# Designs tried in a protein design chat: VHH binders against FYVE, RhoGEF and PH domain-containing protein tag-77 (tag-77). Part 2

Target 1, 198 residues: FYVE, RhoGEF and PH domain-containing protein tag-77 (tag-77), of Caenorhabditis elegans (x5lx76r375to572)
Amino acid sequence: KLHYAAVEFLKVQNNYVQYLKEMAVLYPEYMERFGKRVGRDLLASHNGHENVVLQIKKIMVQILPIHEMLLKEIDKVCSNWDSRYPNMSKTIGTFADFLKCCQPFLDNKADFLNKLLQLRNEDKEFDEATYMFETEVFKRGKKGAVIQQLDQVHQNFMRYKLLMLRYSEYLIDDCDEKEKAQEAIQKLENVTQAVNQK
Key: E = the ipSAE of ESMFold2; O = the ipSAE of OpenDDE; V2 = 0.75 times the mean of E and O plus 0.25 times the DockQ between their complexes.

## First folded at step 1 (VHH)

Design a11 (framework vhh_7b18_3; at its last look DockQ between E and O 0.02; V2 from the best seeds 0.00; counts 0 for: pae E 15.2 > 2, placed apart)
Fold by ESMFold2-Fast, scan of step 1:
Structure a11 (fold): chain B 198 residues (1-198), chain A 125 residues (1-125)
Amino acid sequence: as target 1 above (198 residues)
Amino acid sequence: QVQLVETGGGLVQPGGSLRLSCAASGFTFSDYGMGWARQVPGKGLEWVSYIYSGGSTEYQDSVKGRFTISRDNAKSTVYLQMNSLKPEDTAVYYCARESGPLTYEELWYSYMDVWGQGTQVTVSS
């Protein structure tokens, strides 16, 4: 059970890194290349403001490296796993403070959602290109709904504490790792409070 | 160019074993997670196993304990050792590249589930 809980961190983190790459690289580049094919810049400024796809990209590019590092460290824990000496807590605890990197996205999420909805309503070619992007992603067995997936940043941020609580539940009482797990959970809680307070 | 070539399929009796190999070229193999998927006759595509770039492995419940995925980065090859084969394991097995570096083309290829041509495994008496 304990090893299964540790591996769940790897699955969750890998899926999130793939999502960040989708928003940082695949979606903006797909829109740029689609625009070139139809002879129009789909990422041009809208209503006097930088295109929302590019605004999202700028934030995702800042978030991505931190989560790639975390994925690499979780992979090391899982690939060298020994249930006699569980060691996920140090990795999660070390990265807890860096999870605040999502704050700029969370602060602007409602605005990004409204701008994407407006742009899709007002620009038929943008809407069609986005729909085709989503269809290509779905054909590959990945999540593809851009607007619905904006919740992934908040959902992923909240998942770490839940994963740590599950992991801690499978540890024996009074072991060193359980104490470290409690410390990591406390650090995650402190980060959650800091993010909510700004 | 990015290519995956599967070998090792064949006809085997129930309870037998086969080892599939997937030779990769056109990309930095060690940077990518690799997986195996199968197309069962009359059914859709289903994932069988994954190996992350760091060596961690995952298995579909139906093959856990019977199949083992491994990789040799020096040879740019991923393997699937299949033991205790059952008739329901009959399928075309595909090698796939799961994750990639941060370039548009390479990420798009990983999203496209870059498959080889597939190799037929038939478990029958």
Scores: ipSAE 0.013, ipTM 0.359, lowest interface PAE 7.6, mean pLDDT 82
Fold by ESMFold2, look of step 2:
Structure a11 (fold): chain B 198 residues (1-198), chain A 125 residues (1-125)
Amino acid sequence: as target 1 above (198 residues)
Amino acid sequence: QVQLVETGGGLVQPGGSLRLSCAASGFTFSDYGMGWARQVPGKGLEWVSYIYSGGSTEYQDSVKGRFTISRDNAKSTVYLQMNSLKPEDTAVYYCARESGPLTYEELWYSYMDVWGQGTQVTVSS
């Protein structure tokens, strides 16, 4: 039903904002606390460069406010929802214009993944702390959940395209909202294709 | 000082109703999501319900259809209307602040940064 499809945007965005906070705030803080407990600075520079966790944090802090604003806008659409006048498409289409804020993370994602894997392989205490964070925060007992979280930036684009396609299927043909939905889908497709080519 | 104060708990028979209130102070209430959690005797803490800053709501499956969360931003208050109460609903109910995914079972409370003192709800004959 159309209302259920609209509410999926709210659930997806709320979870995504929380994931961004986990990577930007919770993970660095957890590593600091764990390090103090074991007598080591787990966020110290590595190979002459700033620790990868802090590099990721700097970029996530740039992304987070944009997604918090989108969350507020989606929440307003859902809380004022009237299926006679569906209106999610404009909010999503406008957000697609701001997706470029993720470009610094996407440009560096492969490097961040490699540096994170290298550090986990070379520093057993860093690896243990990351594993404990994964099991205590992400409800996952598997090594690599933090790496999977980094992929959420790209996966979020894909989720919004899928959600818009589903939402559009429940709209009546040839209405203004469906035309705006197609416009938003095209914007998301253009951005997704540009990102995937990296 | 940021504070949450729960009221409205008490003793009720099975099938009865209670309305919990949570008065908030010391912050811009309308900017925050709010939630309720409960601690069942002899068990850990579990989430109950969450309301976003814009008024959208989420519920734990076991209370969906019986409990209703709401907020009044002008009074800086969040409410939990509990209908068709069962003995299994017996718990200390806590109010909490901050947006977070309600899908983080058993860790959900770690994403809440301010908690109230709790109010006891007892459902028994």
Scores: ipSAE 0.000, ipTM 0.173, lowest interface PAE 15.2, mean pLDDT 78
Fold by OpenDDE, look of step 2:
Structure a11 (fold): chain B 198 residues (1-198), chain A 125 residues (1-125)
Amino acid sequence: as target 1 above (198 residues)
Amino acid sequence: QVQLVETGGGLVQPGGSLRLSCAASGFTFSDYGMGWARQVPGKGLEWVSYIYSGGSTEYQDSVKGRFTISRDNAKSTVYLQMNSLKPEDTAVYYCARESGPLTYEELWYSYMDVWGQGTQVTVSS
């Protein structure tokens, strides 16, 4: 169970990194290619503002390397796992200090959502291109999947905490790792609270 | 067939209370964590509360002290007691099952792998 809990971190982090790549690289590139095919710049400024896709890209590009580093560390922990000496807490605890990198995105999330909704409503070709991305590349099969995914950054905060809580439950009472796990959980709680208050 | 069915939603005045229920079927309920999420139309999904298979609970900050999640394994049901309701609590509330061992692809879609149809909660004077 403990090993399972540790591996869950790896799975979640892998998916999250992929999500960030989709938003930072795949979606913008898809829109660019689509635009070229139809003879339009779908990432052109809209209503006098930089295209929201590019705005999101800029922020995601900043977040992605940090999470890739975390992924490597989690993978290392899992690859060298010894149930007699569990050691995920240090990695997660240290990472908790870097979660603030997501703050710029979170601060602008509502604005990004509104801009994307507006753009999709006002530009049918953009909407179609996005839908095709959602179905062919993102493979969510639902219109609006890209917009809905804007919540993933925030949701992932809770995921880390939940994963740590579950991890902690499988640890032996009074072991060093359990204490470290509690510290990590507290850090995550503090960060989550700070983010939610803004 | 795996299924979740929410009940208990409705209209309530600010400060009022509601108790949501989620009946599960088609799987070994006791082996899974359960959760509640809510969504306002046109807005993103918001997580509300989780309860582990072992009974430990977690809450979103906005509902701490007001909402209580619980489960009855004998009845394969998870509950959400909502007290001191506020207008901002108005949303469709969804019950969800925690994902077990999943492929990476499955995890892409949701951390929770089974969802109910949702129940409307409206808090208004």
Scores: ipSAE 0.007, ipTM 0.239, lowest interface PAE 10.2, mean pLDDT 87
ESMFold2 (binder alone), look of step 2: mean pLDDT 83; pTM 0.840

Design b01 (framework vhh_7b2m_4)
Fold by ESMFold2-Fast, scan of step 1:
Structure b01 (fold): chain B 198 residues (1-198), chain A 119 residues (1-119)
Amino acid sequence: as target 1 above (198 residues)
Amino acid sequence: EVQLVESGGGLVQAGGSLRLSCAASGSIFSINAVGWYRQAPGKQRVVVASITSGGSTKYSNSVKGRFTISRDNAKNTVYLQMNSLKPEDTAVYYCAAEIYGDWYEYDYWGQGTQVTVSS
């Protein structure tokens, strides 16, 4: 049960890293390739403003390495798992502060959403290319739209505390790991509050 | 992996109430959030309300103040209490579960339950 809870961190982190790669690499590349096919740069600046896809990309490439590191550490915990010596809490606690790396995205999320919706409404080829990209994402067994994906940054951030709470429930009282889990939960709560403040 | 079973639909007069139930079984520990969706004939499926494993709730503007979503963790059941029902609430109501480890919301869907509100 405890091992299942620990492995759930790995699954969540792996999926989130895949999402970050989609926004940092795959979506911009897809739009560039589609643009070449239709003879137009779909990611061109408009009225002196950088294209929203590229604005999102710039932030996502800063976030991705931190989450790739976290994924590797979670993978080490799961690959060497021994229920007699549970040890997920140290990894999550250590990375809790680094999760603030999503702050620039969250600060600009509403603006990104509005710009993306406007661009899709005003540019039919951009809209079609985005829809086709979403279809490719769906074919990979992942459902969703680019707009819904913008919520994933906040949703994934919130998931760490929920995962830690579930993990902690399966630890026996009066064990060292239980205390470390409570410390990690507190760190996640503090970071969540800091990120949600203006 | 996760099975969702809806119940509680039926025919009701405008201004009446119904309570829908969504019972989850299988890998329930993988569930992050449960939502209620509805689909009227000839229209797309739209979200009505959702509740996270932590208890946070969200409602569509069309149902705010009339519908209440809640959980019974002991029964692994999510409820949708629908008050002050209107004819435009007539739809098939679907329960959906968002799974941890899937970056997209709502991976598992129930079969749906018909709600008909007569004027």
Scores: ipSAE 0.000, ipTM 0.112, lowest interface PAE 14.5, mean pLDDT 81

Design b02 (framework vhh_7b2m_4)
Fold by ESMFold2-Fast, scan of step 1:
Structure b02 (fold): chain B 198 residues (1-198), chain A 119 residues (1-119)
Amino acid sequence: as target 1 above (198 residues)
Amino acid sequence: EVQLVESGGGLVQAGGSLRLSCAASGFTFSSNAVGWYRQAPGKQRVVVASITSGGSTKYSNSVKGRFTISRDNAKNTVYLQMNSLKPEDTAVYYCATLEWDSYGEFDYWGQGTQVTVSS
C-alpha cells in the first residue's frame, strides 16, 4: 500500500515530463519541420515579437531539466525502496521550492492561450500543423490537445500535494517520515500559495 | 541519423579547467534544446547544464558559477566550459537533445567523454 503510494509519484512525474517535452521540444520541432515541407516558417516573428510557440518553449525548456532531475530522484527512491525506512518526503521537500520555476509560465498563461487561439484562427497552415501534431500525440496514447494541455502546469502543482497526502496517510503515526511528510506538504502549500498570487 | 559526439575530456588537477564540445548532426540543431549531463560510477545520470534554442541557460546548483554552457548554431556545436574543477566533478559527461520521431519520444545521447579531476 505504502509502496504503491510511492510508485504513484513515479507514474505522475513520468507523465508530466512527457508533457513538458511535448511543449518544450516536440511541438516547436514539429512546427518547424511542417513549415519546411510547406515552404513557410510557421514560427516566424511578427513585428519583432517572438512567436507564441517559441515563447512557451523558452519557459518550458527551463522547467524540463528540473522535472527530469526530480523524476530520476523519485526513480532512485522507488528502486531502493524499503517499507521499513520510507524516504519519499525528503525528495519531494527538496524539490518543492524549485517548482516555482513555472511562475513565468503561469504569469503569462492567459496571454499564451489567447495568442495561440488567435494564431490558429488566422493562420490555416499553422492550425493544420498543430492539429497534425495533436493527432500524432494522440496516436501514441497521450493527450494531444495543445490548448487543453496548457492547464497541465497548474494541475501538476495540485498533484504533488495530493500524492503527499495519500503517502502520509499510509505512514505509521509518530514515525520520523510522517513528520517529514507534513513538512513537505507545508512547503508545497507555501509554493502553490506563492505561485497563485499575481 | 541523429548523432551527438562529445570531445574535450581528460585528466586535470583540482582547480583546473576543461572545455567540452558536442558536435551535432542529423537534426535541426538550431531549433533544439541541448543539455550536458554527467554520470559518476554507481550514480544516477544527472543534468549539469542546458541551453535552449534561443540561448537561455540553466545550471545545477553544484556547478553554478563554475561552468558555462554555450552554443554555436553555425557549427552545430554546444560547449561546456568547466572552471575551478573539483574531484567531485569526476564523471563521464554526455550531451543530449530531445527529439521526437514518428516512432515516439527519444532522448538522443552521445557516447560520453571522461573527465577525471585529481586531488
Scores: ipSAE 0.000, ipTM 0.090, lowest interface PAE 15.0, mean pLDDT 79

Design b03 (framework vhh_7b2m_4)
Fold by ESMFold2-Fast, scan of step 1:
Structure b03 (fold): chain B 198 residues (1-198), chain A 119 residues (1-119)
Amino acid sequence: as target 1 above (198 residues)
Amino acid sequence: EVQLVESGGGLVQAGGSLRLSCAASGSIFSDYAVGWYRQAPGKQRVVVASISSGGSTKYSNSVKGRFTISRDNAKNTVYLQMNSLKPEDTAVYYCAVDYLGWETEYDYWGQGTQVTVSS
């Protein structure tokens, strides 16, 4: 079961990196292409204000590399797995502080959501393009709605903590890895508390 | 840890309605996205509806327009209102948190709630 717990980190991280790529690359590009087809720039600035899709993209391109690095490290742990010498905790613990890179997004999440909903209500081509993008995402077996995906950043912290708790449950008491797991869980709790302070 | 308990299933005639409940215990429920899944005999578990922590909803094509997912964070409960039930809706219904990234062994292991729709 310990090995299954380690593999779940890989699955969760892979899914999250795909989400970040969608927000950083695929959604903005989809909106640009859709705009060309309807003869309008759906991502244009208005009154000196940058379009919210581009504001989100700007932050997501900063977050993505950190999570790609974490994915590579988790993959190394899983590819070289030996249940006699479990070693996931150091990787998660080391990256816990870097997870604060999502703070700019979390600080602005409510504003981003409000701006997206406002654009969808006021701009019918923007709404249609976003709906079609959401439909393509849903067809690929994901949760779907882009608006729903904004929750992923915060929920990712809870996923790491739950995965670490499950992982820790399968470790013997008084082993070095158990102690490192408890430290990683504490670091994740500290980061979660910090990012929940808006 | 989060534990989820499903309830509200039963036997109904085609065209009838049922309301399923998913009650959470353990960790703070309101921070999680929750999905409803179903598994018919001899078939794979499939998603039917989901609701994000922010309240956004998504439905599979087979249930869209007939099922409504909602949440009551004060009660740590997610609901699935099922209307215009069809015999093909017969299945065991399960709920799960953070289902997109999780293996089934880390979601709820209970028997779910059985829904049987007679023709």
Scores: ipSAE 0.000, ipTM 0.178, lowest interface PAE 14.2, mean pLDDT 79

Design b04 (framework vhh_7b2m_4)
Fold by ESMFold2-Fast, scan of step 1:
Structure b04 (fold): chain B 198 residues (1-198), chain A 121 residues (1-121)
Amino acid sequence: as target 1 above (198 residues)
Amino acid sequence: EVQLVESGGGLVQAGGSLRLSCAASGSTFSSYAVGWYRQAPGKQRVVVASITSGGSTKYSNSVKGRFTISRDNAKNTVYLQMNSLKPEDTAVYYCAKSDYIPSLFEEYDYWGQGTQVTVSS
């Protein structure tokens, strides 16, 4: 049971890293190549402002390495797992403060959503390219909707606390790991409150 | 995996019309977005029109207003109606999945052999 709770961290983190790669790399590259095919730069500046896809990319490329590092550390915990000596809490606790790396995205999320919706309404080639990208992502068994996926940054942030609470429930009372789990949960809660106040 | 057969090309005078067909052999591609591409000798292959599985259409600026792309999912066929043809439309025309980027997704080898369109001045 405890082991399954630990493995759920690995699954969640792997899925999130793949999502970050989609937004940091695959979506911008798809739009660039689609633009070449239709003879137009779909990522060009609009009214003197950088294209929203590239604005999102700039933030996502900063978030991605932190989450790739966390994935590697979670994988180490799971690969060396022994339910007699559970040890997920140190990894999650250590990375809790670094999860604030998503703050620039969350601060700009409403603006990004509005700009993306506006661009899709005003530029029909951009809209079609985005739709076809979403279709390709969907064919690979992933959620393809770019706009709906913008919520994943906030949702993933909330998932760590839920996973730690579930993990902690399977630990015996008064063990060292349960104390470390409570510390990690408190750190996640503090970061979540700091992020959600803006 | 999917075999594509282009047809309908030929020699036509400037101002004339041709209708190209792209048919899937032995299977359906109704779930795919499909594009028409063209390549003149010594030039890069460029997209001219595309259609999504739902029927939404897009055209390059060079053909907009002259070409019309459509699909018949019951016949597993995509058409390109070409009107008001110009000498610069002379090229080999290919059909392929328009929503596929080989470097980001699985490679595919189902580009057809193409169909030659020649527009005389």
Scores: ipSAE 0.000, ipTM 0.126, lowest interface PAE 11.4, mean pLDDT 79

Design b05 (framework vhh_7b2m_4)
Fold by ESMFold2-Fast, scan of step 1:
Parts: structure tokens; sequence; C-alpha cells
Structure b05 (fold): chain B 198 residues (1-198), chain A 123 residues (1-123)
């Protein structure tokens, strides 16, 4: 069970990195190519303000490298796993503070949601292109609803504490790793309180 | 900007082998989806083999069992190992790449293409 709990970190982190690539790369590129096909730039600035898709992209591009690094470190732990010497807590604890990289997105999430809803309502070609993008993502077994998926950033941030709690539950009492797990959980709690306060 | 450089083409006798290499440089993103295409004289350019970031591969029926596509992510290089070559395999071979896992969402077009490398199989 303990090894399964450790592997859950890898699955969750891999899914999140794929989501960040979707928002940082795939969605903007799909919209640009769709625009070229219909003879219009769907991501154009309006009244000097950058398109919301590109605003989201700029933040996601900053978040992505941190999560790619975390994914590589989690993968190392899982690839060299030995249940006699569990060692996930150091990796999660080390990255806990870096998880604040999502703060700029969370601070602007309501604005991004409102701008996406407005743009989809006012621009039929933008709405159609977004719907077609979502459909293609769904066909490949991934969650593709752009607006609904904006919650993934906050949900993923909250998942690390839940994963650590489950991992800690499967550790034997009074082992060194259980103490390290409790320390990592406390660090995650401190980071989540700081982020949620704002 | 991503640049793709192909190498390994040449002249070989029927039944021989060649290994093509496609090295990517530039861009802030690693290449994720790579395809090998070929164009024979008087024919349309057709896909030969594709490889995705997760290691999944796809082959055309004409080369399945004879060609193997592989990648070295550390070198950002993709290889096409061509065995049991036939005169019908004679073509210019092109490497095409996308930094995206789901390049087919972009209407199947690759944004980055190599210059091509000539493969000639003599009888």
Amino acid sequence: as target 1 above (198 residues)
Amino acid sequence: EVQLVESGGGLVQAGGSLRLSCAASGSIFSINAVGWYRQAPGKQRVVVASIYSGGSTKYSNSVKGRFTISRDNAKNTVYLQMNSLKPEDTAVYYCAASPYDLWELLEGNYDYWGQGTQVTVSS
C-alpha cells in the first residue's frame, strides 16, 4: 500500500504537468491556428489589453518548469523505491515553498474566468474554436472544459497535503520517515494558509 | 525557433540497412511529437513513422516490421532504423516535429521540418 501511495504522487504530478502544457502551449496554439484558417486573429489584443488566453499562458509558462522539476524528483523516488526506506517526504517538503508559484494565477483567477466567459459570449468564432479544442481533448480521454478546468490550479495545490496525509497513514509508527512526513505536512499547511489568506 | 537537422542518408544495396538521425535545436520547449515522412519521385509526401513524448509509436503498413523509430530525449534526437531496405524505399526522407504532445489537435500539421535527406536503394 505504501508504494501505491508514493506512486499516486507521480500520477497526480504527471496529470498536472500535462494540464499546464495544455494551457501554456496547446490551447493558445490551437486558437492561433484556428484563427489562421478562418482568416482572423482570435487572440488579438483589444483596446491595448492582451487577450485572456495569452495572459493565462504567461502565468502557466512560469509555473510549468517548477512542476516539471518536481515531477522528475518524484519519478526518481518512485523508480528507486524500497518500502524498507521510504523517502517521499524530503522531496515534497523541499518543494513545498515553491508551490507558491501558483499565487499569481489564483490572484487573477476570477478575472480570467470572467474574461473567458465574456469572450466566449461575444465572439462566436472564439467560442467555436474553444469548443472544438475541448472536444478534441475529450476524445483523447482528458478533461477538456477550459473554464471548468481553471479550478485545477487550486485543486492541485490542495492535493499535496491530502497525498502526504495518506502516505503518512501507511508508514509504521515511530519511524524517521513518519516524522519527516509530519514536517512536510506542516510546511504544506503553512503554504496553503499563506496562499488562501490572500 | 526550432531547427531540425537530418543525417544518415545515402546509397545502399537492397537488403541493407541505414539509420537516419533527426537532431533538434533551439526553442524553450523540447520536441514532443516527431514524424518521419518520405517523398519519392512523382509521389505525394507520406508519413512513414511517428513517435510521441510518452514513447508510443505508429508505422505505415509499408514499413511495419522493417523500420523502427526511437528517441533519445537527453540529446533531443529521433532515429529511424531502416532494415531490409527495398528499391521502393528510395525517397527524400523528412523529419517533422512539434513541441506538443497532442500535435494532431493542430490539424495534423507540423510546424518544424528538416531539409530532407536522400535515401537511394539500388537493386
Scores: ipSAE 0.014, ipTM 0.223, lowest interface PAE 7.7, mean pLDDT 82

Design b06 (framework vhh_7b2m_4)
Fold by ESMFold2-Fast, scan of step 1:
Structure b06 (fold): chain B 198 residues (1-198), chain A 119 residues (1-119)
Amino acid sequence: as target 1 above (198 residues)
Amino acid sequence: EVQLVESGGGLVQAGGSLRLSCAASGFTFSDYAVGWYRQAPGKQRVVVASITWGGSTKYSNSVKGRFTISRDNAKNTVYLQMNSLKPEDTAVYYCAADLYEFGTDYDYWGQGTQVTVSS
């Protein structure tokens, strides 16, 4: 059971890294290539303002490497798992502070969503290219919708806490790892409170 | 292995018609946008017409009203119907697909099909 709880971190983190790659790399590249083929720059500035896809990209390329590092560390924990010496809490606890890297995105999320929806409504070729990208993602067995992917950044904060709570539940009372799990949970709670302050 | 194969080119008199076909193998074309390009001797390759997965079409000003691009999802094929052909339409016609596979660095191109319009 404990091992299964640890493996769930790997599954969740792998999925999240794929969503970040879609927003940081794959979506902008798809839009650029599509634009070249149809003779239009779909990511061009409008009225002196940078395209929202590129604004999102600039933030996501800073977040992605942090989560790729976390994925590698979680993978090491799972690949070398020994239920006599559980050690997921140190990995999650160490990275809890780095999760604040998502704050610039969360501060601008509503604006990004509104700009993306406006651009899709006003530029039908941009909308079609985005729909085709979403279809490609969906055909690969992933969620596909760019709007849903924007929501994943915030939801991921809540997932780490839930996963740690479940993991902690399967640990023996008064063991060293259970104390470390409680510390990691507190760090995640502090990050969540910092994110939600207005 | 991903391949695009053009067919339907040939010699035709001015005012005549030809229908070009682009067949995809190794992938389903519903995953990509498809464009028709042409290259006359000594000139750069230029876009002629394009069709997206959703069926939206675009045409260059030189062919608008004369050429029609369409797709058949069941046959994994894209067509270019060319009407009212002019000698200036003489070129090698290429099919290109933007198949976005995660990490793809290039478009897929066919070998081309020769269209010659005599006066």
Scores: ipSAE 0.000, ipTM 0.112, lowest interface PAE 15.3, mean pLDDT 79

Design b07 (framework vhh_7b2m_4)
Fold by ESMFold2-Fast, scan of step 1:
Structure b07 (fold): chain B 198 residues (1-198), chain A 122 residues (1-122)
Amino acid sequence: as target 1 above (198 residues)
Amino acid sequence: EVQLVESGGGLVQAGGSLRLSCAASGRTFSSYAVGWYRQAPGKQRVVVASITSGGDTKYSNSVKGRFTISRDNAKNTVYLQMNSLKPEDTAVYYCAAGSYWSDLTYEEYDYWGQGTQVTVSS
């Protein structure tokens, strides 16, 4: 049961890294490729403002490497798992402070959503390219329109505390790992408060 | 998979007209944006006109007012009506359809036709 809780971190982190890669790399590259075919830069500035896809990319390329490193560390914990010596808490605790790297995205999320909706309404080629990208993502068994997937940054950030709470519940009272789990949970709570303080 | 075949090219005198057709075979074509490009010998391939799945059109400044792009989704065909042709319009004309990115699917990318030669004599 404890082992299953640990493996859930791996599944959640794998899904999130794939989402970040979609937003940081695949979506911008798809839009650039599509623009080449229609003879127009779909990612061009509008009204003197940088295209929202590129604004999102700029933030996601800063977030992605941190989460790729976290994924590798979680994978090491799971690959060497021994329920007699559980050790997920050190990994999560170590990365807790770095999770606030999502703050610039969360601060701008509503603006990004509004700009994407506006672009899709006003630019039919942009809308078609985005629809085709979403269709290819869906064909690979993944759910979520680009717009709805913007929620994943906030949802994933909040999930770490829930995953740690679940993990901690399966630990024996008075073991070293339970104390480390409580420390990691406190660090996650502190980061959450810092991010939510506007 | 989508295959594009251009037709309608040929020799025409300056001031004349030609209509190019781009016929698609394979998958559903109506969801694709399609562009017409041209390449003269020794020059870079450049865009001349494009049309979205919804029918919105865009033209390069060199052909605006002379060329008209249109589509017939029932026939899986995109047309380029070329009026008031000039010797500078002489080129191989290509149509291109939107393609899937290689990281997302195993289907082929870079759907281009083989090209059709347009020669405008003076």
Scores: ipSAE 0.000, ipTM 0.107, lowest interface PAE 14.1, mean pLDDT 79

Design b08 (framework vhh_7b2m_4)
Fold by ESMFold2-Fast, scan of step 1:
Structure b08 (fold): chain B 198 residues (1-198), chain A 120 residues (1-120)
Amino acid sequence: as target 1 above (198 residues)
Amino acid sequence: EVQLVESGGGLVQAGGSLRLSCAASGSIFDSYAVGWYRQAPGKQRVVVASISSGGYTKYSNSVKGRFTISRDNAKNTVYLQMNSLKPEDTAVYYCARELDWYSGTEFDYWGQGTQVTVSS
């Protein structure tokens, strides 16, 4: 059970890193390639303001390396797993404070959503290109709806806390790891409250 | 800690409507995506509809245009409004809290299910 709980961190983190790569790299590149085929820059500035896809990209590029590092550390824990010496809590606790890197996205999420909805409504080719990108993501077995995925960053905080709570439940009450798990949970709660959410 | 309880199932005639409810007792319910799934006898459980914490929805092709998923976070409840029901909609309907909205493959809580039977 305990090992299964540890492996769930790896699955969740792999999916989140894939999502960040889609938003930071693959979606902007897809829009650029689609624009070349239709002879128009779909990511052009409008009224002096940067395109929302590029605004999202700039923030996601800052978030991605931190989560790739966390993924590597979670993978190391799982690859060297020994249920006699569980050790996921140190990894999660160490990275808890770095999760605040998502604050700029959360501060701007409502604005990004509104701008993306407006672009899809007003620009037929932008909407078509986005739909085709979503289709490619879905074909690979992932949920590819860009607008629906904008709340992934917020949900990620809740996932870490619940994964740690479940992990902690399977630990023996008197083991050192249980104390470390409670410390990691406290750090995640502190980060969650420090990140202002509506 | 979080318990999901489905209600609203029953027997209806083809073309009829039903509204299913999924009630949760956990305080962190509104921070997660919730999906409706169904399972007919001898078949695999398949997704019907999902709703994110922010209210964004996804539907399977078989129910798009007929079913509507919604949530009321103040009541910790997710609803599935089912219109224009067909005999092939007959199944046990389950709600589940999704750990990962992006992949839709990781779940931490399932309800007990509610039976929906559509007669022709």
Scores: ipSAE 0.000, ipTM 0.236, lowest interface PAE 12.3, mean pLDDT 81

